# VH-VL binders against q0atu2, part 25

Target 1, 119 residues: q0atu2
Amino acid sequence: MLDKKARIRTSREYRNVFEKGKRLSGRFLIIYYVENALDNNRFGFITNKKIGMAVIRNRIKRQLRAIVREYQGQVKNKHDIVLVARAGIGKSSFEGMEKDYIAIMKKAGLFARNANKID

## First folded at step 13 (VH-VL)

Design uf23
Fold by ESMFold2-Fast, scan of step 17:
Structure uf23 (fold): chain C 119 residues (1-119), chain A 121 residues (1-121), chain B 108 residues (1-108)
Amino acid sequence: as target 1 above (119 residues)
Amino acid sequence: QVQLVQSGAEVKKPGASVKVSCKASGYTFTGYYMHWAKQAPGQGLEWIGEINPKSGGDNYNQKFQGRVTMTRDTSISTAYMELSRLRSDDTAVYYCARDKFYWEELYFDYWGQGTLVTVSS
Amino acid sequence: QIVLTQSPGTLSLSPGERATLSCRASQSVESEYLHWYQQKPGQAPRLWIYGASSRATGIPDRFSGSGSGTDFTLTISRLEPEDFATYYCQQYGDTPLTFGQGTKLEIK
């Protein structure tokens, strides 16, 4: 689970990331991201109807939060990042989601060159 | 109706820079992402990158990273792509194309007419 | 990056015939993120089929798209003279976005 302060919570905060930021598409994830004026990173999570039923969408959200938590130490400070799950994510493994997260964060320039898992 | 109108053909020498424009009309310019693509003579299409016209936030294909810069001017609904340190293999038609802002149904529904950039000595 | 390979490179047929154009991906692509564009000489590409099987606005019903995973197909059931053009498949399933090399449909 992510700390409360590391979560994007309101629709206004989500809208700010979309409108003020930029995006990058990965295999299972699209990220929207922008620098913030805080001293920490914040993450948001979106699962759309194309992923599947509520039970699948809830599982995906839990797994994505776990992945983000595990790699928190690799993310450049002062960013708001929204992860949007793509249609194919429901068929992926946890390892597949993790691999895509690392790849997209590296492509976005949000991770160190070598993004090792840090707890 | 929706229209994307690009600037005219350019002839440049190796080492120069070129800046191509794409003027949007018929829709809310800041409501859609703008992409750029390259088509070399006798070859297929190659994606260059995308820009959020509302923020100016941009992402590029790594192949062009360091030589390409995308910008926009919201007051005239115009997107720009600047390619620096031109090489002969940059000779191509360059296209702008619009894309949805949000994550559903992402595809290029409208394209500019293209701008031919010729790089020769 | 995902490489899209189109075959054949050139397809020579006569009006009235059926055309089948192939697009193969080096990695699995969700159907939702596979698109086709038509391009005529001297013109910009035009969105033709999106999400593997949905016709764009104004596209005749003789065009159909199908496929999933790594194998996608564009079919034209009965060719009209205006259908002779180059067709490109595109994936939006991973960055960088990529296009196939194109299949040129020409009159025999």
Scores: ipSAE 0.856, ipTM 0.927, lowest interface PAE 0.7, mean pLDDT 92
Fold by OpenDDE, fold request of step 16:
Structure uf23 (fold): chain C 119 residues (1-119), chain A 121 residues (1-121), chain B 108 residues (1-108)
Amino acid sequence: as target 1 above (119 residues)
Amino acid sequence: QVQLVQSGAEVKKPGASVKVSCKASGYTFTGYYMHWAKQAPGQGLEWIGEINPKSGGDNYNQKFQGRVTMTRDTSISTAYMELSRLRSDDTAVYYCARDKFYWEELYFDYWGQGTLVTVSS
Amino acid sequence: QIVLTQSPGTLSLSPGERATLSCRASQSVESEYLHWYQQKPGQAPRLWIYGASSRATGIPDRFSGSGSGTDFTLTISRLEPEDFATYYCQQYGDTPLTFGQGTKLEIK
């Protein structure tokens, strides 16, 4: 589980990312991201009903948290990033989600230059 | 009614830059992302990129990255697309188009009338 | 990127006939991210079908969209003179967003 300080938790924090940031659509994820004034990154997760039933949404959220946790040390610092699960993600494997996460984060330029787990 | 009105046709020389405007009316400008698309003569459509009118945050098609700059002026509900280092294959009609700010509905429901940009020596 | 291939390139039909336009994606696209636009000469594209099967506002019911995965279809049950135009499919399932090359529906 991500540390509390590494999580976007409030509606205001989410809204801030949407309004002040930019977005990028991937296969299974849309990321909204913006620089913050902190010394750490924060991540938020949104799972909508379109991705499936509650059991599926919970599974997807758990899997996305695991992926983010695994690569968090390689993400450029001082960013708030919201991951929105897209339709079809429920049909994807964990590896597929991970691959999409890496791809979209690369496209967004959010990985540090010295990242070693993104290849 | 929703309207996207673009600036007039442009004629440019190779190497020059062009800046096309798209003025929005009939809706809250900042409530929608603005996109730009390219359509070469007699060809299909190509997505250039998008911009968040609230923040100016943008994402471009890699094909245009380095030559395109999208901006906006919220005070006049106008989006801009600037394309630099123009070449002959940049000759095309350029369109602005909006989609939802959030992820719920992602399609282009309204388009500008298009701006013809001709690049010739 | 996801490549959308439309077929046929040109479709010549007469008013009253049935038209079937195909859009094939190089990889699966969720239905809600596949859209169709109509474009007439000298005009901007206009949203026609969204989410693979939903008609945009003001679109006659003679138009219908269907399909899933990699194969999508736009059908016009009985062509009217005003239906002759170019139709483009478009995917919002991945970046970069992409369009098909279009099917020109012309009068025979």
Scores: ipSAE 0.904, ipTM 0.958, lowest interface PAE 0.5, mean pLDDT 95
Fold by OpenDDE, fold request of step 20:
Structure uf23 (fold): chain C 119 residues (1-119), chain A 121 residues (1-121), chain B 108 residues (1-108)
Amino acid sequence: as target 1 above (119 residues)
Amino acid sequence: QVQLVQSGAEVKKPGASVKVSCKASGYTFTGYYMHWAKQAPGQGLEWIGEINPKSGGDNYNQKFQGRVTMTRDTSISTAYMELSRLRSDDTAVYYCARDKFYWEELYFDYWGQGTLVTVSS
Amino acid sequence: QIVLTQSPGTLSLSPGERATLSCRASQSVESEYLHWYQQKPGQAPRLWIYGASSRATGIPDRFSGSGSGTDFTLTISRLEPEDFATYYCQQYGDTPLTFGQGTKLEIK
């Protein structure tokens, strides 16, 4: 599980990312991201009812948290990042989600130059 | 009524820069992302990139990275797309188009009338 | 990137006939992220069908969209003179966003 300090938790924090940041659409994820004034990164997760029932949405959130946790040490510091689950993600494997996450984060330039788990 | 009105046609030399404007009206400018697309003569459409009008945050198609700059002036609800180091294959009609700020419905519901940019020696 | 291939390139028909336009994606695209636009000479594209099957505001019911996965179709049940134009499909399923090369629907 992500540390509490590594989570976007309030509506205001989410709104700040959307309004002050930018976005990038991937196959299974849209990321909204912005630099923060903290010493750590924070992550938020959004699923909607179009993705599926609550059980499916919760599973997807757990999987995305696991992926983010695995690669968090390779993400550039001082960023707030919101992951929005897109249609079709429920049909994807964990590996597929992971691959999409890596791809979209690379496109966004959010991985550190010395990252060693993304090649 | 929602309208996107673009600046007039441009004629440029190779190596020069061009800056196209897109003025929005009839809606809250900062409530939608602004996109730009390229259409070469007799060809299809290419996506250039998008900009968050609130923050100025942008993302570009890799094909145009390094040569394109998107900006906005919220005081006059106007978005700008600048393309530098122009070459002959940049000759095209350029369009601005909006989509929703959030992820609920992502399609281009309104377009500018287009701006012809001609690059010739 | 996702490549969208439209067929045919040109479709010549008469008013009153049925038109079927195809859009094939190089990889699967969710229906929610496949859209169609109409463009007439000298004009900007106009949203026509969104989410593969939903008509945009003001679009006549003779237009319909269908499909899923890699195969999508725009159908005009009975052509009217004003329907002759170029139609483009577009995907919002991955970055970069991409368009098909278009199908020109011309009068025979």
Scores: ipSAE 0.904, ipTM 0.957, lowest interface PAE 0.5, mean pLDDT 95
Fold by OpenDDE, fold request of step 16:
Structure uf23 (fold): chain C 119 residues (1-119), chain A 121 residues (1-121), chain B 108 residues (1-108)
Amino acid sequence: as target 1 above (119 residues)
Amino acid sequence: QVQLVQSGAEVKKPGASVKVSCKASGYTFTGYYMHWAKQAPGQGLEWIGEINPKSGGDNYNQKFQGRVTMTRDTSISTAYMELSRLRSDDTAVYYCARDKFYWEELYFDYWGQGTLVTVSS
Amino acid sequence: QIVLTQSPGTLSLSPGERATLSCRASQSVESEYLHWYQQKPGQAPRLWIYGASSRATGIPDRFSGSGSGTDFTLTISRLEPEDFATYYCQQYGDTPLTFGQGTKLEIK
């Protein structure tokens, strides 16, 4: 999974992203993101009851973490990014989620210029 | 009594810029995202973008990217939408509208009265 | 982007009649992200139905919304004179947010 330093863990950290950042709504994800003062990116994940049962939410969270981990090296540095799972994501395949993640991150301009896995 | 009151009608020439204001009252300005929409005469609605009034963080429809700038002044609970390099097809009524700060309910529950912007030579 | 297509473009009916307005999405939209607005000439849009089927505050029960996936409908069981307006559907299921082109409900 993501390194500890790459994770948003506290409510305060999440709140900071929401309040100081901006959001972008995708098909399956809403991302809230803001620049941080660190030398690394941090990611947070939110799965709410609209997604489905706990088992589904946990699955989705695992899948999102896997996706984020896969592409984390291509994300612009110094960002806190919270991924909020939207209704319908439980009906999506992993590839669909990945596609949506890439799309929304592109729209947000969060991928580095040298990113090579986002075509 | 939630209200969004927009600035008055504008008449501009092509190439000019226009800045429309939207003053919020009756609620905590920073507690809701502010959106802007365009409605050309006799046409439907087009989403322009949104701004986090708390931070100023914004996201725009790519169609308007590079020409639109959304800002806010929290001290007077006012959001602004500036559109530059105006052209004739920018002639429209522009609306501000709010939605929830979080993802729980995402719809526009209150709208400004609209601001007519006319672009003509 | 998700394209919302409303039909018919214009609906001419008389008070007391039933009105059915359709909104079709180019791709599936979760119900909670599909909304309807009413707009009268010279006025701003007003939230009417949210989440496909929930009436906004103060909206009469003669209005109802239904649908899922790509097909949504707004129904007015018995038209009142004040109901004649243009209705827009709107999706919040993806960016950019988009609206239907509207259905104008006019008096026959």
Scores: ipSAE 0.903, ipTM 0.957, lowest interface PAE 0.5, mean pLDDT 95
Fold by OpenDDE, fold request of step 16:
Structure uf23 (fold): chain C 119 residues (1-119), chain A 121 residues (1-121), chain B 108 residues (1-108)
Amino acid sequence: as target 1 above (119 residues)
Amino acid sequence: QVQLVQSGAEVKKPGASVKVSCKASGYTFTGYYMHWAKQAPGQGLEWIGEINPKSGGDNYNQKFQGRVTMTRDTSISTAYMELSRLRSDDTAVYYCARDKFYWEELYFDYWGQGTLVTVSS
Amino acid sequence: QIVLTQSPGTLSLSPGERATLSCRASQSVESEYLHWYQQKPGQAPRLWIYGASSRATGIPDRFSGSGSGTDFTLTISRLEPEDFATYYCQQYGDTPLTFGQGTKLEIK
């Protein structure tokens, strides 16, 4: 589980990311991201009913949180990042999600220069 | 009625830069992302990139990275695309197009009329 | 990137005939991220079908979209003179966004 301080929790915080940041569409994820004024990164997760039943959505969220935690130390600091689950993610393996996360984060330039776990 | 009106045709020399404008009306400019696409003569469409009109945050197709700059002026609901170091193969009609700000529906429902950019020595 | 291949390149038909346009993706694309646009000479593209099968506002019933995975189809049940144009498929399933090379539907 992500620390509370590492989570985007309020609607206002989410809105801030959407309005002040930018987005990048991946295969299974869309990320919205913006720099924050904190000393840590915060992550938000969005799933909707189009993805599937609650059990599926919850699974996806757990998997995405696991992926985010795994690579958290390699992400450039001072960012708020919202992960939006896209259609088809429910049919993807964990590895597939992970690959997509890595790919989209690379495209966004959000990994630190010394990141070595993403290749 | 939603309208995207682009600037007029441009003729440029190789190595020069061109800046195309896209003025939005009939809707809240900041409520939609603005995209740009390229269509070479007799060819298909190529996505150039997108910009968040609220923040100016942008993402470009890697093919154009380093040469394209997207900006906007919210006060006049206008988006801009600047392409630098022009080459002959940049000769094309360039389109602006909008999609929704959020992720629910991601398609280009309205397009500008296009701007012809001719690059010739 | 996802490559969209449309076929045929040119389709010559007469008014009243049925037209079938194909769009094949190099990798699977979710239906909701596959769209079709119509373009006539000297004009900008216009949204025609979104989400593989949903007609845009004002699009006649004779147009229909179908498909999933890597194979998508735009069908015109009975061609009208105004339907002759170039049709492009487009995917929003991954960055960069990409378009097919287009199918030109011309009058025979």
Scores: ipSAE 0.910, ipTM 0.960, lowest interface PAE 0.5, mean pLDDT 96

Design uf23
Fold by ESMFold2, last read:
Structure uf23 (fold): chain C 119 residues (1-119), chain A 121 residues (1-121), chain B 108 residues (1-108)
Amino acid sequence: as target 1 above (119 residues)
Amino acid sequence: QVQLVQSGAEVKKPGASVKVSCKASGYTFTGYYMHWAKQAPGQGLEWIGEINPKSGGDNYNQKFQGRVTMTRDTSISTAYMELSRLRSDDTAVYYCARDKFYWEELYFDYWGQGTLVTVSS
Amino acid sequence: QIVLTQSPGTLSLSPGERATLSCRASQSVESEYLHWYQQKPGQAPRLWIYGASSRATGIPDRFSGSGSGTDFTLTISRLEPEDFATYYCQQYGDTPLTFGQGTKLEIK
């Protein structure tokens, strides 16, 4: 579980990431991200409606939260990061989602250099 | 009517820089991402990068990282791409193209007319 | 990075014939993120088919797109003179965005 202080909560906070930041597309994820004025990172999660029913989308969100929690110690601080699950994510395994998250976070420059060993 | 109008052709020597402009009209400039692509003579298309015109936040294809800079001036609805340390293989037509700001239906629906950049000694 | 390989490189056909253009991806691409553009000499590319199978506004119904996974196809049921152009597939499934090298559809 992510600490509640590490969560993007309000519509205004989400909009700030979209409008003030930038994005990168991965195979199963798009990330929108921006530097924040805090000492920590915050994460938000959005599922594309084309993924499926609410039960499926909620399962995907839970899986993504678990992945983010596992790697949060490798993420450079002071960033608000919104993970948007793309339509094809339901066809991926948990390992596939995990690999995509690592890859896209590296492309964004949000992981430490040694994260390159994963790929 | 959405329109993207690019600056005119440029002739440059190796080692110089070029800055291509793309003026948008017929839509809210800051409501769409702007992309740039390269097409060398007789060849296909290569994506260079994108810019969020509202924030100025950008991401580049690794092949161009370190030589490309994308900027914009929102007061005149104009995006720019600057390519430095030009080489002969940078000779190409450069296109701007827009896509949606959010994650659904991402494709290049409108393109500029292209700007020919010729790099020769 | 996802490499898109189009075949054939050049397709020589006559008006009235059926054309089939292939795009193969080095990794699976969701159909929603696979697009086709038409380009004529001296012009910018134009969005033609998006999401593998949806025609852009104003595109005639003789054009159809299909495919999933790594294999995608653009079909023109009966060629008209204005259809002779170069067609590019493009993926938005991963960064960097990539295009196929193109299929030039030329009049025989």
Scores: ipSAE 0.826, ipTM 0.918, lowest interface PAE 0.8, mean pLDDT 92
Fold by OpenDDE, last read:
Structure uf23 (fold): chain C 119 residues (1-119), chain A 121 residues (1-121), chain B 108 residues (1-108)
Amino acid sequence: as target 1 above (119 residues)
Amino acid sequence: QVQLVQSGAEVKKPGASVKVSCKASGYTFTGYYMHWAKQAPGQGLEWIGEINPKSGGDNYNQKFQGRVTMTRDTSISTAYMELSRLRSDDTAVYYCARDKFYWEELYFDYWGQGTLVTVSS
Amino acid sequence: QIVLTQSPGTLSLSPGERATLSCRASQSVESEYLHWYQQKPGQAPRLWIYGASSRATGIPDRFSGSGSGTDFTLTISRLEPEDFATYYCQQYGDTPLTFGQGTKLEIK
């Protein structure tokens, strides 16, 4: 589980990311991201009914949280990042999701220069 | 009625820069992302990048990274694409096209009429 | 990037005939993210089919889209004179967004 201070939790916080940030579409994820004025990063997760039933959506969300947690220390600081699950993610393996996350974060330039686990 | 009206044709020399405008009307400008595409003579379409009209946040095709700059002026509902260090293969018709702000539907439902940019010595 | 290959490059048919246009993706694309556009000479592209099989507003029912995975098809059941144009498929399944090279549907 991500630390509470590392989570985007309110609708206002989500809206802020969408309105003030930028987006990048990946294979299984769309990320919306913006710089924040905090000393830490915050992550949000969005799944919709098109992904599948509630059980599936919750599974996807748990998997994405696990991925984010694993690479959290390698992400540039002072960012709010929202992960939106795309169609087809439910058919992907965990490794596939992880690979897509790494790829899209690289494209966005959100990994720190000294990141080690993103090769 | 939704309309995207682009600026007129441009003739530039190699090494110069060009800035194309796209004025939106008939809808809330900030409610949609603005995209740009390139179509060389007799060729297909190539995606250049997108911009968030609310924030100015942008993402570009890596092929154009370092030479393209997308901006917007919300006061006049106008998006801009500037391409620098022009070369002959930049000769093309450039289009703006809108996409939804969120992720529900991601396709280009409206396009500008296009702007011809000719790069020649 | 995802490469979209359309076939044939040129399709010569007469009014009243059936047209079948193919779009093949280098990797799987969800139907939701595969679209078709029509373009006539001197004009901008127009959205024609979205989500692989949904007709855009005002598009006649003689047009239909189908397919999944890596193979998608645009079909015109009975060609009308105004249907002769170039058709492009486009994917939003990954960045960068990409288009097919187009199929030119010309009158025989």
Scores: ipSAE 0.904, ipTM 0.958, lowest interface PAE 0.5, mean pLDDT 95

Design uf3
Fold by OpenDDE, second read of step 14:
Structure uf3 (fold): chain C 119 residues (1-119), chain A 121 residues (1-121), chain B 108 residues (1-108)
Amino acid sequence: as target 1 above (119 residues)
Amino acid sequence: QVQLVQSGAEVKKPGASVKVSCKASGYTFTSYYMHWAKQAPGQGLEWIGEINPKSGGENYNQKFQGRVTMTRDTSISTAYMELSRLRSDDTAVYYCARDKFYWEELYFDYWGQGTLVTVSS
Amino acid sequence: QIVLTQSPGTLSLSPGERATLSCRASQSVESEYLHWYQQKPGQAPRLWIYGASSRATGIPDRFSGSGSGTDFTLTISRLEPEDFATYYCQQYGDTPLTFGQGTKLEIK
């Protein structure tokens, strides 16, 4: 899982991202993102009952954390990013989620210039 | 009651810029995203982009990227859309519309009355 | 981007008749992200159906929405004179947001 330093953990931190940031709606994810004053990025994850049962939601969270962790080093620094899982994500494969993440992050301009793992 | 009131019709020359305003009332301006849409004469609707009125953060349709700028003045609950380097195919009615801040309900529940922008030489 | 294709382009009917409007998406859209708007000449669009099947506030029950995946439908069980307008479907399933080209419901 993500390092504690790389996680958004409090309601206030989440609210800050929602209110002060931008959003971008993808196929399976909506990202809310804002610059932070830290030397690292932090990620938050939101799932709701529309996705499915708790077991499904937890699976989705695990998968999203894995994706975020995989590409963490290629994301522009000093950002708080919240990933909101959309209703259709439960029907998606891991690869599909990954593609959507990459696509939405690219659209948001959040990847570093010379990112190696982004297709 | 919720109202979005837009600025009046504009007539511009090609190459010029136009800035349309959308004044919100009847609700907390900064608690809803503001969107803009284009409707050419006799045509359908085209999404231009959105802005977070609280932060000023914006997201544009790539089709308009580089020519559109969305801003807001929270002190007067007004959103602005500026379109530059105007051309004839920019002739259209432009609408502002709000949706909810969060992801639970994402649809345009209220619209401005529209602003006709005519681009002609 | 997700392309929404509406059919028919124009639908000519008389008051009292049943109207069926179709909206097809180029790729699957979750129902909660598909909406319908009504627009009359010289007016702004108005939210009509949200989440594929939920009527907006004040919308008569003669209007209904249905569908899932790539196929969505707006149905008017018994047309009233005030129902003649253009209807647009819209998706919030991906960026950029997109609209159908509209179906003009005109009086026969």
Scores: ipSAE 0.825, ipTM 0.938, lowest interface PAE 0.7, mean pLDDT 95

Design uf70
Fold by OpenDDE, second read of step 14:
Structure uf70 (fold): chain C 119 residues (1-119), chain A 121 residues (1-121), chain B 108 residues (1-108)
Amino acid sequence: as target 1 above (119 residues)
Amino acid sequence: QVQLVQSGAEVKKPGASVKVSCKASGYTFTGYYMHWAKQAPGQGLEWIGEINPKSGGENYNQKFQGRVTMTRDTSISTAYMELSRLRSDDTAVYYCARDKFYWEELWFDYWGQGTLVTVSS
Amino acid sequence: QIVLTQSPGTLSLSPGERATLSCRASQSVESEYLHWYQQKPGQAPRLWIYGASSRATGIPDRFSGSGSGTDFTLTISRLEPEDFATYYCQQYGDTPLTFGQGTKLEIK
């Protein structure tokens, strides 16, 4: 899992990202993102009952954390990013989620210039 | 009563810029995203982009990227859309419309009355 | 981008008749992200159906929305004179947001 330093953990931190940041709607994810004053990125994850049962939601969270962790080193620094899982994500494969994450992050311009693992 | 009131019709020459305003009332301006849409004469609707009135953060349709700038003045609850390097196919009615910050309700529940922008030589 | 294709382009009917409007998406869209708007000449669009099947506030129950995946439908059970307008479907399932080209419901 993600390091504690790389996680958005409090309601206030989440609210800050939602209110002060930008959003971008992808197929399976909506990302909310804002610059922070830290030397690292922090990620938050939101799932709701529209996705499915708790077991499904937890699976989705695990998968999203895995994806974020995989590409963490390629994301521009000093950002708080919240990933909101959309209703259709439960029907998607891991690869599909990953593809959507990459696409939405690219659209947001959040990847570093010379990212190696982004297609 | 929620209202979005847009600025009046504009007539511009090709190459010029136009800035359309959308004044919000009856609700907390910074509590909703503001979107802009284009409707050419007799045509459908095209999404231009959105802006977070609280932060000023914006996202544009790539089709308009480089020519559109969305801004806001929170002191007067007004959003602005500026379109530069105008051409004839920019002739259209432009609408502002709001939706919520959060992902639960993502639709345009209120619209401005529209602003006709005519680009002609 | 997700392309929404509406059919028919024009629908000519009389008051009292049933109207069926179709909206087809180029790829699957979750129902909660598919909406319908009504627009009359010289007016702004108005939210009509949200989440594929929920009527907006004040919308008569003669209007109904249905569908899932790539196929969505707006139905008017018994047309009233004020129902003649252009209807647009819109998706919020991916960026960029997109609209159908509209179905013009005109009086026969």
Scores: ipSAE 0.819, ipTM 0.937, lowest interface PAE 0.7, mean pLDDT 95

